# Designs tried in a protein design chat: VH-VL binders against Mitochondrial distribution and morphology protein 38 (MDM38). Part 3

Target 1, 223 residues: Mitochondrial distribution and morphology protein 38 (MDM38), of Saccharomyces cerevisiae (q08179r182to404)
Amino acid sequence: KLIEIRKKTSEFLHETLEESNLITYNTIENAEKKQKFLNFFRKLYSAKEGKIMTFQHDEISAIAQMFKNDSVLDNLSRPQLAAMSKFMSLRPFGNDNMLRYQIRSKLKDIMNDDKTIDYEGVESLSQEELYQACVSRGMKAYGVSKEDLVDNLKVWLELRLRQKIPSVLMVLSSTFTFGGLPKENYSKAFSPLAEKKETKSKYDDLLDLYYDGILQVLSSIPD
Key: E = the ipSAE of ESMFold2; O = the ipSAE of OpenDDE; V2 = 0.75 times the mean of E and O plus 0.25 times the DockQ between their complexes.

## First folded at step 1 (VH-VL)

Design F3 (framework fv_ifinatamab; at its last look DockQ between E and O 0.03; V2 from the best seeds 0.00; counts 0 for: pae E 18.6 > 2, placed apart)
Fold by ESMFold2, look of step 2:
Structure F3 (fold): chain C 223 residues (1-223), chain A 121 residues (1-121), chain B 106 residues (1-106)
Amino acid sequence: as target 1 above (223 residues)
Amino acid sequence: QVQLVQSGAEVKKPGSSVKVSCKASGGTFSSYAMHWVRQAPGQGLEWMGYIIPIFGTAKYNEKFKGRVTITADESTSTAYMELSSLRSEDTAVYYCAREGYSSGWYYFDYWGQGTLVTVSS
Amino acid sequence: EIVLTQSPATLSLSPGERATLSCRASSSVSYMHWYQQKPGQAPRPLIYDASNRATGIPARFSGSGSGTDFTLTISSLEPEDFAVYYCQQYGSSPPTFGQGTKVEIK
């Protein structure tokens, strides 16, 4: 049931994100950040024209950090806010402001929980605690080994706590990574890649997957 | 350090084909685009196409009208470029070049030593 | 396709002199890259993103420009700098190269 709800809400969000303006060039305060924004989105524009582009993780992180939770939420329609709430396992009710409040409250709870988990160590969680932590963050947890759940949660903590990826963007990107499926019906023109390494771990593969989710959200921004 | 080593020089007759290899070492192979660029004697550089090995599909300069096939073998870290229906004007040095990344931009950071292909009638 | 036109075709200069090489694009491009090529060798990267030196490139090399007009400058020529220099764009498919500027000993 949860999986079906997440599939329906993620599909709706994927279909409608192109209608939303999550950030604009003119709202960026710093000239260096404006330059990074321009360079990044010109590269994305090339990718939308069919050129396959490779994006490094730190490049993606720098752009993602420019997003502000409240600004993004203010640009979402009520149907999008409802879909996002349902994806997060909330019961949407009330007007748009109440939906935004529910989402912000959940994101705050997750952030506080993230700090606690990081301090105690992911390995200290019981199987049930680990399962619930992953589910609440929009990760696939059914039929997933404990070792894989640990790696998924470690990637989340890296992105949220160390890379400072905004919470709203993390949830939106989760709609692309929830199923772990290939992006066959989305743009094939770009991919995130781990820094240069001779071999990759399972953790590194997961990092690439989660950064791909972030790229998918960013690709919905107008040229 | 990254190194690209290409196969040796070849002499071919018009109408035949040639397949040039480019073996990468000292770095990640699968996730970086490998481009092919040629240079006719006394002339400038001409882009032919690229592949990102992890995806397996390639993009080509339409100038070559389907005469070029670019492939990659992840297990051997080797890219290949095959040019068919050779003409005398295809005589050139053929380079593989890796598309590297720095400061938000891609450029060709490592080049193979080049493979001379001579097409003579 | 974006055409890159380099000027001059040949610069005849002595060691210690300043070399200024131009590259003009037929329409506005993302940032420009520069490569150095000596006879019998593969090109090597020199400047990326218009003004950034590639790894191992000495400080006497600098680049500037935007839009359609780009410049490579060698502040004081060394004997090893006599080579052919190519500009290259990749912001628009297909990637294209300028025809080259040869810097030679006077």
Scores: ipSAE 0.000, ipTM 0.407, lowest interface PAE 18.6, mean pLDDT 79
Fold by OpenDDE, look of step 2:
Structure F3 (fold): chain C 223 residues (1-223), chain A 121 residues (1-121), chain B 106 residues (1-106)
Amino acid sequence: as target 1 above (223 residues)
Amino acid sequence: QVQLVQSGAEVKKPGSSVKVSCKASGGTFSSYAMHWVRQAPGQGLEWMGYIIPIFGTAKYNEKFKGRVTITADESTSTAYMELSSLRSEDTAVYYCAREGYSSGWYYFDYWGQGTLVTVSS
Amino acid sequence: EIVLTQSPATLSLSPGERATLSCRASSSVSYMHWYQQKPGQAPRPLIYDASNRATGIPARFSGSGSGTDFTLTISSLEPEDFAVYYCQQYGSSPPTFGQGTKVEIK
């Protein structure tokens, strides 16, 4: 039941994200970043046109870093906010401002918690703590082993703290990564290029999944 | 050198629509925002909106929201501005302006010659 | 929106004199630009990002300022410099223009 709810929520988010303007072109700070932005989305458009395009993790990160939590949240519609709240295990009640406030508050908590977890180490957390940490971040946690939870959280911390991916995008990405969206809904036209590691660990796989999720979020920006 | 050539002057009746074109040559078209700015006689400059041709995404001044439509044809490197429900107050010279950049900064680097639109009964 | 206020509205000077034009923003801005417009012509870029001369702009033109206060200076006016000058910001949407300063011959 929970998985189905997540799936439906994820699908809804996916659909609604297409209607949102997540970024304003002119808010990008400098010419280089603007060019990168344009190139990136041009590449995405090419992919949508049926060309097989690959994206590097660093490329995805670079674009993702151009987004700001507040800016993204301010541009989300009510349905998107509600869906996001639900995915974050928040109660979607109130007006748009209230929803934004709740999400912002939760994100702030997560951001602080990330720092703490990173400092103390993910391995220091109990199973319950890991579970809650993953749930709060929109990850699938039910029925997941402690080991997998640790890996998931490590990937989260890597992307959030090292790659400086905005937490809003991370949560949205989680909807794609863990929402159980049928693989068929993923545009096969673009995929992140996994670093050619001869032996992929579970961690690496999860990392790839997150980048794919981020890419999906970015691709959902309306034309 | 980049050149922006606009369509000719228009005389329109109140309530009608006008569509002004801006053809770009001598440079890239798709990756730069094309803006529309108007100037009433003896008045200052007023921003109307822009389009990024690659994305097909347009943004508008709220003042004109609902009346203005900006489009682009990448194949012809032409941007269009359509203004509907014309009023006498819409009498102005309409400019297209490319938002290009130099030395890492974006500004309106090239302008069309302007198109006079006169709205009169 | 950010309101740009230019002063003075009209500046009457003689060739060879120094012209100082002011642009004040209602809020702190980035990416302040200056354009020159001669009668019957389209605006042309003059200064971009407060202090950089656009291509082909003579050295007598200079820009300065930050935050909310910006200045365009013409060190020695030439006959061709008599025109209307507009400041413009696009650090915040929507882009906005000042009302213009007319530099006219005394």
Scores: ipSAE 0.012, ipTM 0.555, lowest interface PAE 8.9, mean pLDDT 85
Fold by ESMFold2-Fast, scan of step 1:
Structure F3 (fold): chain C 223 residues (1-223), chain A 121 residues (1-121), chain B 106 residues (1-106)
Amino acid sequence: as target 1 above (223 residues)
Amino acid sequence: QVQLVQSGAEVKKPGSSVKVSCKASGGTFSSYAMHWVRQAPGQGLEWMGYIIPIFGTAKYNEKFKGRVTITADESTSTAYMELSSLRSEDTAVYYCAREGYSSGWYYFDYWGQGTLVTVSS
Amino acid sequence: EIVLTQSPATLSLSPGERATLSCRASSSVSYMHWYQQKPGQAPRPLIYDASNRATGIPARFSGSGSGTDFTLTISSLEPEDFAVYYCQQYGSSPPTFGQGTKVEIK
């Protein structure tokens, strides 16, 4: 049931994210950051038009770090907040403010857990604890090997705690796992992954997947 | 941008009560916890409690032993802190502070200007 | 309740020098925040979640640490940086503050 709920809510969020202004340009702190933001989105819109573009992890992280959880949640509509709440296994109720509070509270719980796991080490978790940790973060966990669950959680902690990617963007990027394939023209425009290494570790593959998910969320932002 | 504006300074007699207000403007009031923190002259910061306006739920620091009551009026975007049975030791600047959420963590992101409450005979 | 102990109580330094402020928790905390307070003013958020700078905070301010030991560093003091600095935890209820470190002109 959870898989079905996550698939449906992911599809809805992906179809409607373009209607939301997830960040306002004028809230970005300084002229240098504003210019980097503009240059990134010019590059992204060029990719949408079919020009070949390559996006580096550092570049994606720098832009993602400009987002704040509160700002993103404040710019989501009631149906989007309800969908996100359902994706996170919460029972949505009340008005927009109640939904925002529920989501904030859940994100805080996940972040507290992130720090505890990072401090004690992913390898300290039992099989059951590892499974629940991955499920709670919107990861695919059913039928996934223990080794893959460990790698998924380590990648999440790297992006969240060391790359400082906002938790709301991490959750939204997770919806791309359940919402179907990215738009085809985006895939063609992105270098189109032509320079992929012949072999990579599972950890590196997952890093690429999460960065692609973040990029897809960023690509949903209106002109 | 968010701004918190508190009521003016008050002088109270021992045994009386004081009610300080904190009016929020800009941003969302109802879905953020509003905390109260006090600071006695020359001393550090001491947490008193908070309220979540949309739920009407409040939590208090045990140290105040039922003397503190925190309320909120969503229609005016105003939080209140009432402290009863005042003693000279309650002389302090009282601050309201919003519990914001950024990058996965809650912290006090906006503060009121403070209200000096002096308790003297 | 978790007790936060800041050291030193006072740092006497000149503009341009590096300031290093410590905050130690009586038990492990999941996150730590830092605030700056000038006389007659409300505290100003400086660092949240140990190492993230709050909005408008200059790059010379940085935070680090985990578990029970946390540090706030000001790489090169400017005249406006002379103030009292408080650490604060809110991983465990009740939220608690350190006693403060005063950074003053030498």
Scores: ipSAE 0.000, ipTM 0.509, lowest interface PAE 13.1, mean pLDDT 80
ESMFold2 (binder alone), look of step 2: mean pLDDT 90; pTM 0.914

Design F4 (framework fv_ifinatamab)
Fold by ESMFold2-Fast, scan of step 1:
Structure F4 (fold): chain C 223 residues (1-223), chain A 119 residues (1-119), chain B 106 residues (1-106)
Amino acid sequence: as target 1 above (223 residues)
Amino acid sequence: QVQLVQSGAEVKKPGSSVKVSCKASGGTFSSYAMHWVRQAPGQGLEWMGYIIPIFGTAKYNEKFKGRVTITADESTSTAYMELSSLRSEDTAVYYCARDYGSGSYEDYWGQGTLVTVSS
Amino acid sequence: EIVLTQSPATLSLSPGERATLSCRASSSVSYMHWYQQKPGQAPRPLIYDASNRATGIPARFSGSGSGTDFTLTISSLEPEDFAVYYCQQRSNWPPTFGQGTKVEIK
């Protein structure tokens, strides 16, 4: 049942995110950062028109870091907040402010849990703990091997704790990777860092998938 | 620079409890893990547990489970380690140490507190 | 829990000689740390994350290794380097220490 709920809520969020302005241009702190933001989205809009563009992980991270959880949540509509709540296994009752508070609280719980897991080491979790950690973060966990769950969680921790990607973008990214693969036009737009590494590990493949998901969220921002 | 200052030496009777303090200065207290490690005379280092003050999360080595309690007071930037039901084999120097987590790049240690359990 | 085995237990050398200390883990670890301890003193961080020197640690100390096999090297022993050395892993719960290698003067 959780799989069905997540598929339906992912599809709804994918269809409606284009209606939301996830960042306010004027909240960007200085002119240099504003120029990087504008250059990135100009490049992204070119990719939407079918031009093949290359996006490096570092540039995706730099732009994603400009977003704040509160700003994103404030710009989501009630149906989008309800869908996100359901995706995160919360009960979507109450008004808009209550939904935003519940989602913020859940994201804070996940962030605190991220730090605890990082301290203990992902490989030290029991199979049940590992499964629950992945499920709570919106990952596909059903029938997934222990090794793949470990890799998924390690990638999440790298992006969240080291790359400082906001929790809300991580969850929204999960809806894109859960509901389906990134669109072919956008997937061709980024540089696959995994090809730089001769070993072609599962970790590197997952890292590429998460960056694809983040790029999909960013691409949903209106032109 | 981070500094950790521990409470002074203690002499305790078997069956009693001891509470050692570790006061941090020179950085954020609440978001870093504070670990406790002990060393019996002539022996190696033995990890006891840690606390992450902002989360209230404490984890313990199974060897000490039920006897050790690690707490933190964010208002005073002080961590505590309380060990109950003391035995002669608990005679050791007890250290606090601060780090960032599993990817911790450098840790800071207190000077140590000698706890002697004698009858 | 991951067991760390240090070898040798005791290493008897003269000043100016190279010391090589080994730490072997019972299963793969991502992070290995090294500490120096002199009698009556707290452990002093030497190396973090296998190969990075801690603040104030002389260049003669170096660490290497990955997976299950890690090494601490002191390129030329100074009189102040005769001490006990411990390895520690933190990547897997619970954190564990090796039993120590005593580097003593010959």
Scores: ipSAE 0.000, ipTM 0.397, lowest interface PAE 18.0, mean pLDDT 77

Design F5 (framework fv_ifinatamab)
Fold by ESMFold2-Fast, scan of step 1:
Structure F5 (fold): chain C 223 residues (1-223), chain A 120 residues (1-120), chain B 106 residues (1-106)
Amino acid sequence: as target 1 above (223 residues)
Amino acid sequence: QVQLVQSGAEVKKPGSSVKVSCKASGYTFTSYYMHWVRQAPGQGLEWMGYINPSGGSTKYNEKFKGRVTITADESTSTAYMELSSLRSEDTAVYYCARGYDFWSGYSDYWGQGTLVTVSS
Amino acid sequence: EIVLTQSPATLSLSPGERATLSCRASSSVSYMHWYQQKPGQAPRPLIYDASNRATGIPARFSGSGSGTDFTLTISSLEPEDFAVYYCQQYGSSPPTFGQGTKVEIK
């Protein structure tokens, strides 16, 4: 049921993100960050126009850090807020402000839980605790091995606690895992540069996948 | 005006470590990457790595991986580059340089350089 | 890693002459930049993203090229232009520099 709900809400969010202004340039903290933001999106739009461009993990993180949970939620429409609520296993009710409050409260709970898990260590969690942690964060968990659940949670904690990517962007990125295939040419146009490595771990492959998800969300922002 | 001011010249013994500082002013420190580039006497430029001062993420050239550590202190707007297990071939001028953007590798402002001499 | 080969290694010219410097990449690059360096000084940015002049750079400096072949042109050399010039790419990590072209007075 959860899997089906998440698939349906992900498909809806993917189709409608391009209709939303997830950030207003005027809300970015300073002129230097505004210029970096504009330059990044010029590069993204050039890639959509058919130019082959590569993206570093650090450049994706730097831009993602400019987004604020409240600003993103303020710019999502009522249907998008309801879909996000359902994706997070909440029962959407009330007006727009009530939906935003509900989502903010859930994100705060997840953020507090992130710190606790990081402190105790992901390896200390039981199979059932790992499963629930991944489910609560919008990750695909049913039928996933304990090893993969551990790696998924470690990547989430790296992006959230060390790379300081906003929780709302992390949740939206997770919808690209449950939804249909990305738009034609997305992987080709926006392939994140994983760095030339002689050896890649499973963790590194998963990290690349999560950064691609974040880039997909960012690429959905209209010109 | 943007300025990058580096620490003074150092003379080190083989096997020791050196830590060079780069104090930034005139801009928002966390909005730009800080790159480190070295130049051996009479040779060209060699990229060592960078740090994103927002969050502290780093990337190193594989040639120096395991020996180089780049750090940043947001409170003092200062970046540091530490190179360990020094050899005579590490004798070079070490530069910090501000990344113009997050993706092109272009550096628009450079420190004055720090000469590190490794000799027995 | 992408290797950048600059040619010629040395250009011996007189003030007023045109200087043309080449930089060839071992594979296609997304970005190419040029820096000027004088003895005892840090590199000075000249051109970024193949053809854009850096702040304060005189109009006599121009850059062109794409893919693997890039050129820096100084239309009429001034005495202060005699220096070493480096190209730098970022098409894939790590950023790499060419070996430099020395523009010296004849």
Scores: ipSAE 0.000, ipTM 0.448, lowest interface PAE 15.6, mean pLDDT 81

Design F6 (from F1, 16 letters changed; framework fv_ifinatamab)
Fold by ESMFold2-Fast, scan of step 1:
Structure F6 (fold): chain C 223 residues (1-223), chain A 122 residues (1-122), chain B 106 residues (1-106)
Amino acid sequence: as target 1 above (223 residues)
Amino acid sequence: QVQLVQSGAEVKKPGSSVKVSCKASGYTFTGYYMHWVRQAPGQGLEWMGYINPNSGGTKYNEKFKGRVTITADESTSTAYMELSSLRSEDTAVYYCAREEYYDILTGYFDYWGQGTLVTVSS
Amino acid sequence: EIVLTQSPATLSLSPGERATLSCRASSSVSYMHWYQQKPGQAPRPLIYDASNRATGIPARFSGSGSGTDFTLTISSLEPEDFAVYYCQQYGSSPPTFGQGTKVEIK
């Protein structure tokens, strides 16, 4: 049932995300960051117009880092906040501020848990603990092997703790997994790894998928 | 193999000028900004300025206002830093360092010259 | 100009120990980089854009932080890691460096 709820809330969020000003150019205070933001979105627009563009993971991370959880949540409508709450297995309650508090509290719980798991090691978790950790982070976990759950958590920890991707963007990017494969194939825009090996590790494939999800969220920003 | 090779050590008198060179090899000279950074003996690093060899555009640290001039010769792939009106406190090792420019400058210097010691004494 | 303050000024540790170096900016910065310098040598790039390892830098080196607070961590010191470490920002012109943290053998 959780999969059904997540699929429906993901579809709603995807359809309405374009109506939200998750960040505006004018809220970026630093001139260098503004230029980087502008150049990134020009590149995204070129990719949407059919040009083959390469996106580096570092480039995606740098732009994603400009978003803050509270700023994103402040720019989501009440129905979007309720959908996000349901996606995160929370029961939405109260007014807009209460919904934002509920989501913020859940994200802080996940961040605290992230640090604990990273410190102790992903391999320290039981299969049930791995399952619950993935579920609470918006990952598909039903029918997923223990090995894949471990890899998914490791990718999440890399993006959250080391790349400092805001957790709200991570959760929103997860909605694209439940909504199916992206309509546009942005994977073609990713820069080949420097090593250029024929076969990537499964970890690297998952990392690419997560960055693709983040890129998809960023590509939903209008103008 | 990327290399930045600087000119040799110099001893100068107060009030004179010094011109340090940095010869680049192993990459497309015009594709990278060239920065100059100095370090007084036993002290930290201080940024002086940069040049874009492709355009000749320069930017200088206000601290060296009117005293520093950075130039580049594309035909020899060499950048120069000239510092005038030298004082004893200008005694330092002077480094050139390159930065790759894609969309925006981030101040990241991926390759450095070996350094040139300039001693200012009477 | 943005002032970077590094702490501690000197860190005395033994090989195998973890080193944690702090860099604090007087205002929020866009980019933070870390360099290692050994006596008689030019600075060596270690970390760029707060957390990315430069080419050829071992995995024991990691960087983190954002805004005004940044950290360089060496998970297990090797003999070759005893050096001076500088943070450097480019949040606004001019680029500025911290005063350095000397990591020395105890």
Scores: ipSAE 0.000, ipTM 0.388, lowest interface PAE 23.3, mean pLDDT 80

Design F7 (framework fv_ifinatamab)
Fold by ESMFold2-Fast, scan of step 1:
Structure F7 (fold): chain C 223 residues (1-223), chain A 119 residues (1-119), chain B 106 residues (1-106)
Amino acid sequence: as target 1 above (223 residues)
Amino acid sequence: QVQLVQSGAEVKKPGSSVKVSCKASGYTFTSYGMHWVRQAPGQGLEWMGYISAYSGNTKYNEKFKGRVTITADESTSTAYMELSSLRSEDTAVYYCARDRGYSYGLDYWGQGTLVTVSS
Amino acid sequence: EIVLTQSPATLSLSPGERATLSCRASSSVSYMHWYQQKPGQAPRPLIYDASNRATGIPARFSGSGSGTDFTLTISSLEPEDFAVYYCQQRSNWPPTFGQGTKVEIK
């Protein structure tokens, strides 16, 4: 049941993110950061036109860091806010501002929890605590091994706490990674297979999936 | 083809600062992070800090916070580690090392730079 | 922070003998890495992700383990293998190293 809800809400968000304005170029204050932003989106739009382009993780992180949770939430429509609430296992209620408040409050709770888990170590969690942590973050959890849950949470903490990816983008990214991207379309538009010179671990695969999801969220921004 | 080449040995007086460079070649500099690790004579490895080459985001060991500054220059593919307020206990070989991520650890290391702090 | 404890601190063996080095973590670690260091040289990547040999590492080196208990094995010591070996976890910030195991000639 939770899987059905998340699948439907992720499909809806994936299909409708292009209707959202997630950031305005004019909110970026530093000239160097503005140039990086412009270069990134020029490259991203080239990829959307069918040109094969590759994106480095640091490149994606640098751009993602320029987004703010409040700005993103302010630009999502009511149906998108409701879908995001459902994906996060919240019950959507009230007007738009109440939905934004609920999502913001939940993201703050997750952020505080992230710091606690990171301080104590992911491996300190009981199996039930580990399961609940992954569920709360929109990750696949049912039928997933303890080792895979640990890897998922470690990837989340790396991106959230160390790469400082905004929590809202992490949740939106999860909608793409949960729904799954057509692998062949991904290979042609982003990251040529030739770049994978060696066998990747499960952690590296998960890291790639999250960055791919962030890239998909960013590609949904109108030019 | 991947190489990390560090600046030469330095002798510094207590209270001064030192800036060690690490020039990267053979890969896309902005695709990987860089760690700095030191080793005092006869001692083990001690992590100092990290920088993302593209974003410029840094992380420091609390022991060195306020004294260490790590920077990266994309135009020259060079990372830098500056340590201020030097003490005799800072005498060590300082290494830069490329961050491959959790699954691979630090996959390429510089040759090391000996910094001697003496009066 | 995760503390890595290596044992023994010193391992005295002859060429041709098997060496077994232990690294124990204060809490469960998903990824453990090993480095070899000879006097006057930078650490050399040896094993990544518990059991995978780094590029150019001879087959006599193998790693195993999971959770809190990891092992590095050298099946038959060569003269060039007498060195200090460090384990490292990079799963959690800050990255931490074990104190090292010195493999020396008996």
Scores: ipSAE 0.000, ipTM 0.432, lowest interface PAE 16.5, mean pLDDT 79

Design F8 (framework fv_ifinatamab)
Fold by ESMFold2-Fast, scan of step 1:
Structure F8 (fold): chain C 223 residues (1-223), chain A 120 residues (1-120), chain B 106 residues (1-106)
Amino acid sequence: as target 1 above (223 residues)
Amino acid sequence: QVQLVQSGAEVKKPGSSVKVSCKASGYTFTSYDMHWVRQAPGQGLEWMGYMNPNSGNTKYNEKFKGRVTITADESTSTAYMELSSLRSEDTAVYYCARGLWFGESYFDYWGQGTLVTVSS
Amino acid sequence: EIVLTQSPATLSLSPGERATLSCRASSSVSYMHWYQQKPGQAPRPLIYDASNRATGIPARFSGSGSGTDFTLTISSLEPEDFAVYYCQQYGSSPPTFGQGTKVEIK
């Protein structure tokens, strides 16, 4: 049931994110950051035009860090807020401000939990605690091995606590996991690390998947 | 792929107006600014202005301010440049050209050009 | 308005020779681009942001420079390279173009 709800809400969010102005060029605080933003989106627009581009994790993180949870939520429409609420297992109700408050409150709870789990160590969690942690963060958890749940949570913590990716972008990125694999053309054009000949760990594969999701969210920003 | 197709050549009398169209295809129309650049016979290139189809923002070269109007129709992915109070020195090939919506990019795709002849 | 001055006005060379084209700005510019134009055709982008080749541009074309002095180099001229070349800045509004350098066959 949860999987069904998450699939439906993720499909809706994917289709409508381009209607939202998640950040504007003029809100970026200094000229160096504006230049990095411009260069990144220049490269991203080239990829949309069919040029094969590779994106490094560091450059994706640098751009993602420029976003703030409050600013993103302020620019989402009511239907998008309701979809995000449902995706996060909340009961959407009330006006836009009430929905934003509920989502913000949930994101804050997850952030505090992230710090606690990181302090204790992911491996210290019981099987039930690990399952609940993954479910609450929008991860696929039913039928997933304990080993894979551990890897998923470690990747989340790396991106949230060390790469400082905003929680809202992490949640939106997770919706792309529930929406299935990206279109073949998209996966080719937007792959951060497109090397096929190298050996990768499951952790590295999950890390690439999350960065791909973040790229998809960023690519939805209208000009 | 990306194409910018402009309307055909025009012959105009001094004091009249001309409106040139530029139909875009092969990309997301609102992702790029549409610039207009002219070239008088045997002379160099001169920038006239641009329109951002997403925001509706325009900016014009001071030399043409008050005479030039750049517009866009998102539903047809078509940009327009209208120049009024035509003079013989406005005889030129007029080009539309695509640039990044921040205006700092190079013009990566150009229309084929529209010859406007102003004859008295 | 930033004025761009190109030199030489005309460069007469044979296929296989190296072409070096100069563009000087009246004040420092952040972005310099280069275009190729053949008679009856629209300008074709060659180089953007001083040194980056545009899509489909062969490796014999290269750009360099910063501040007020910029150079376009064609390492070995091919028959199709004989054309007019324009530099263009858009680091300061309005965007301006140089007057052009004509590269013609001897």
Scores: ipSAE 0.000, ipTM 0.404, lowest interface PAE 20.1, mean pLDDT 79

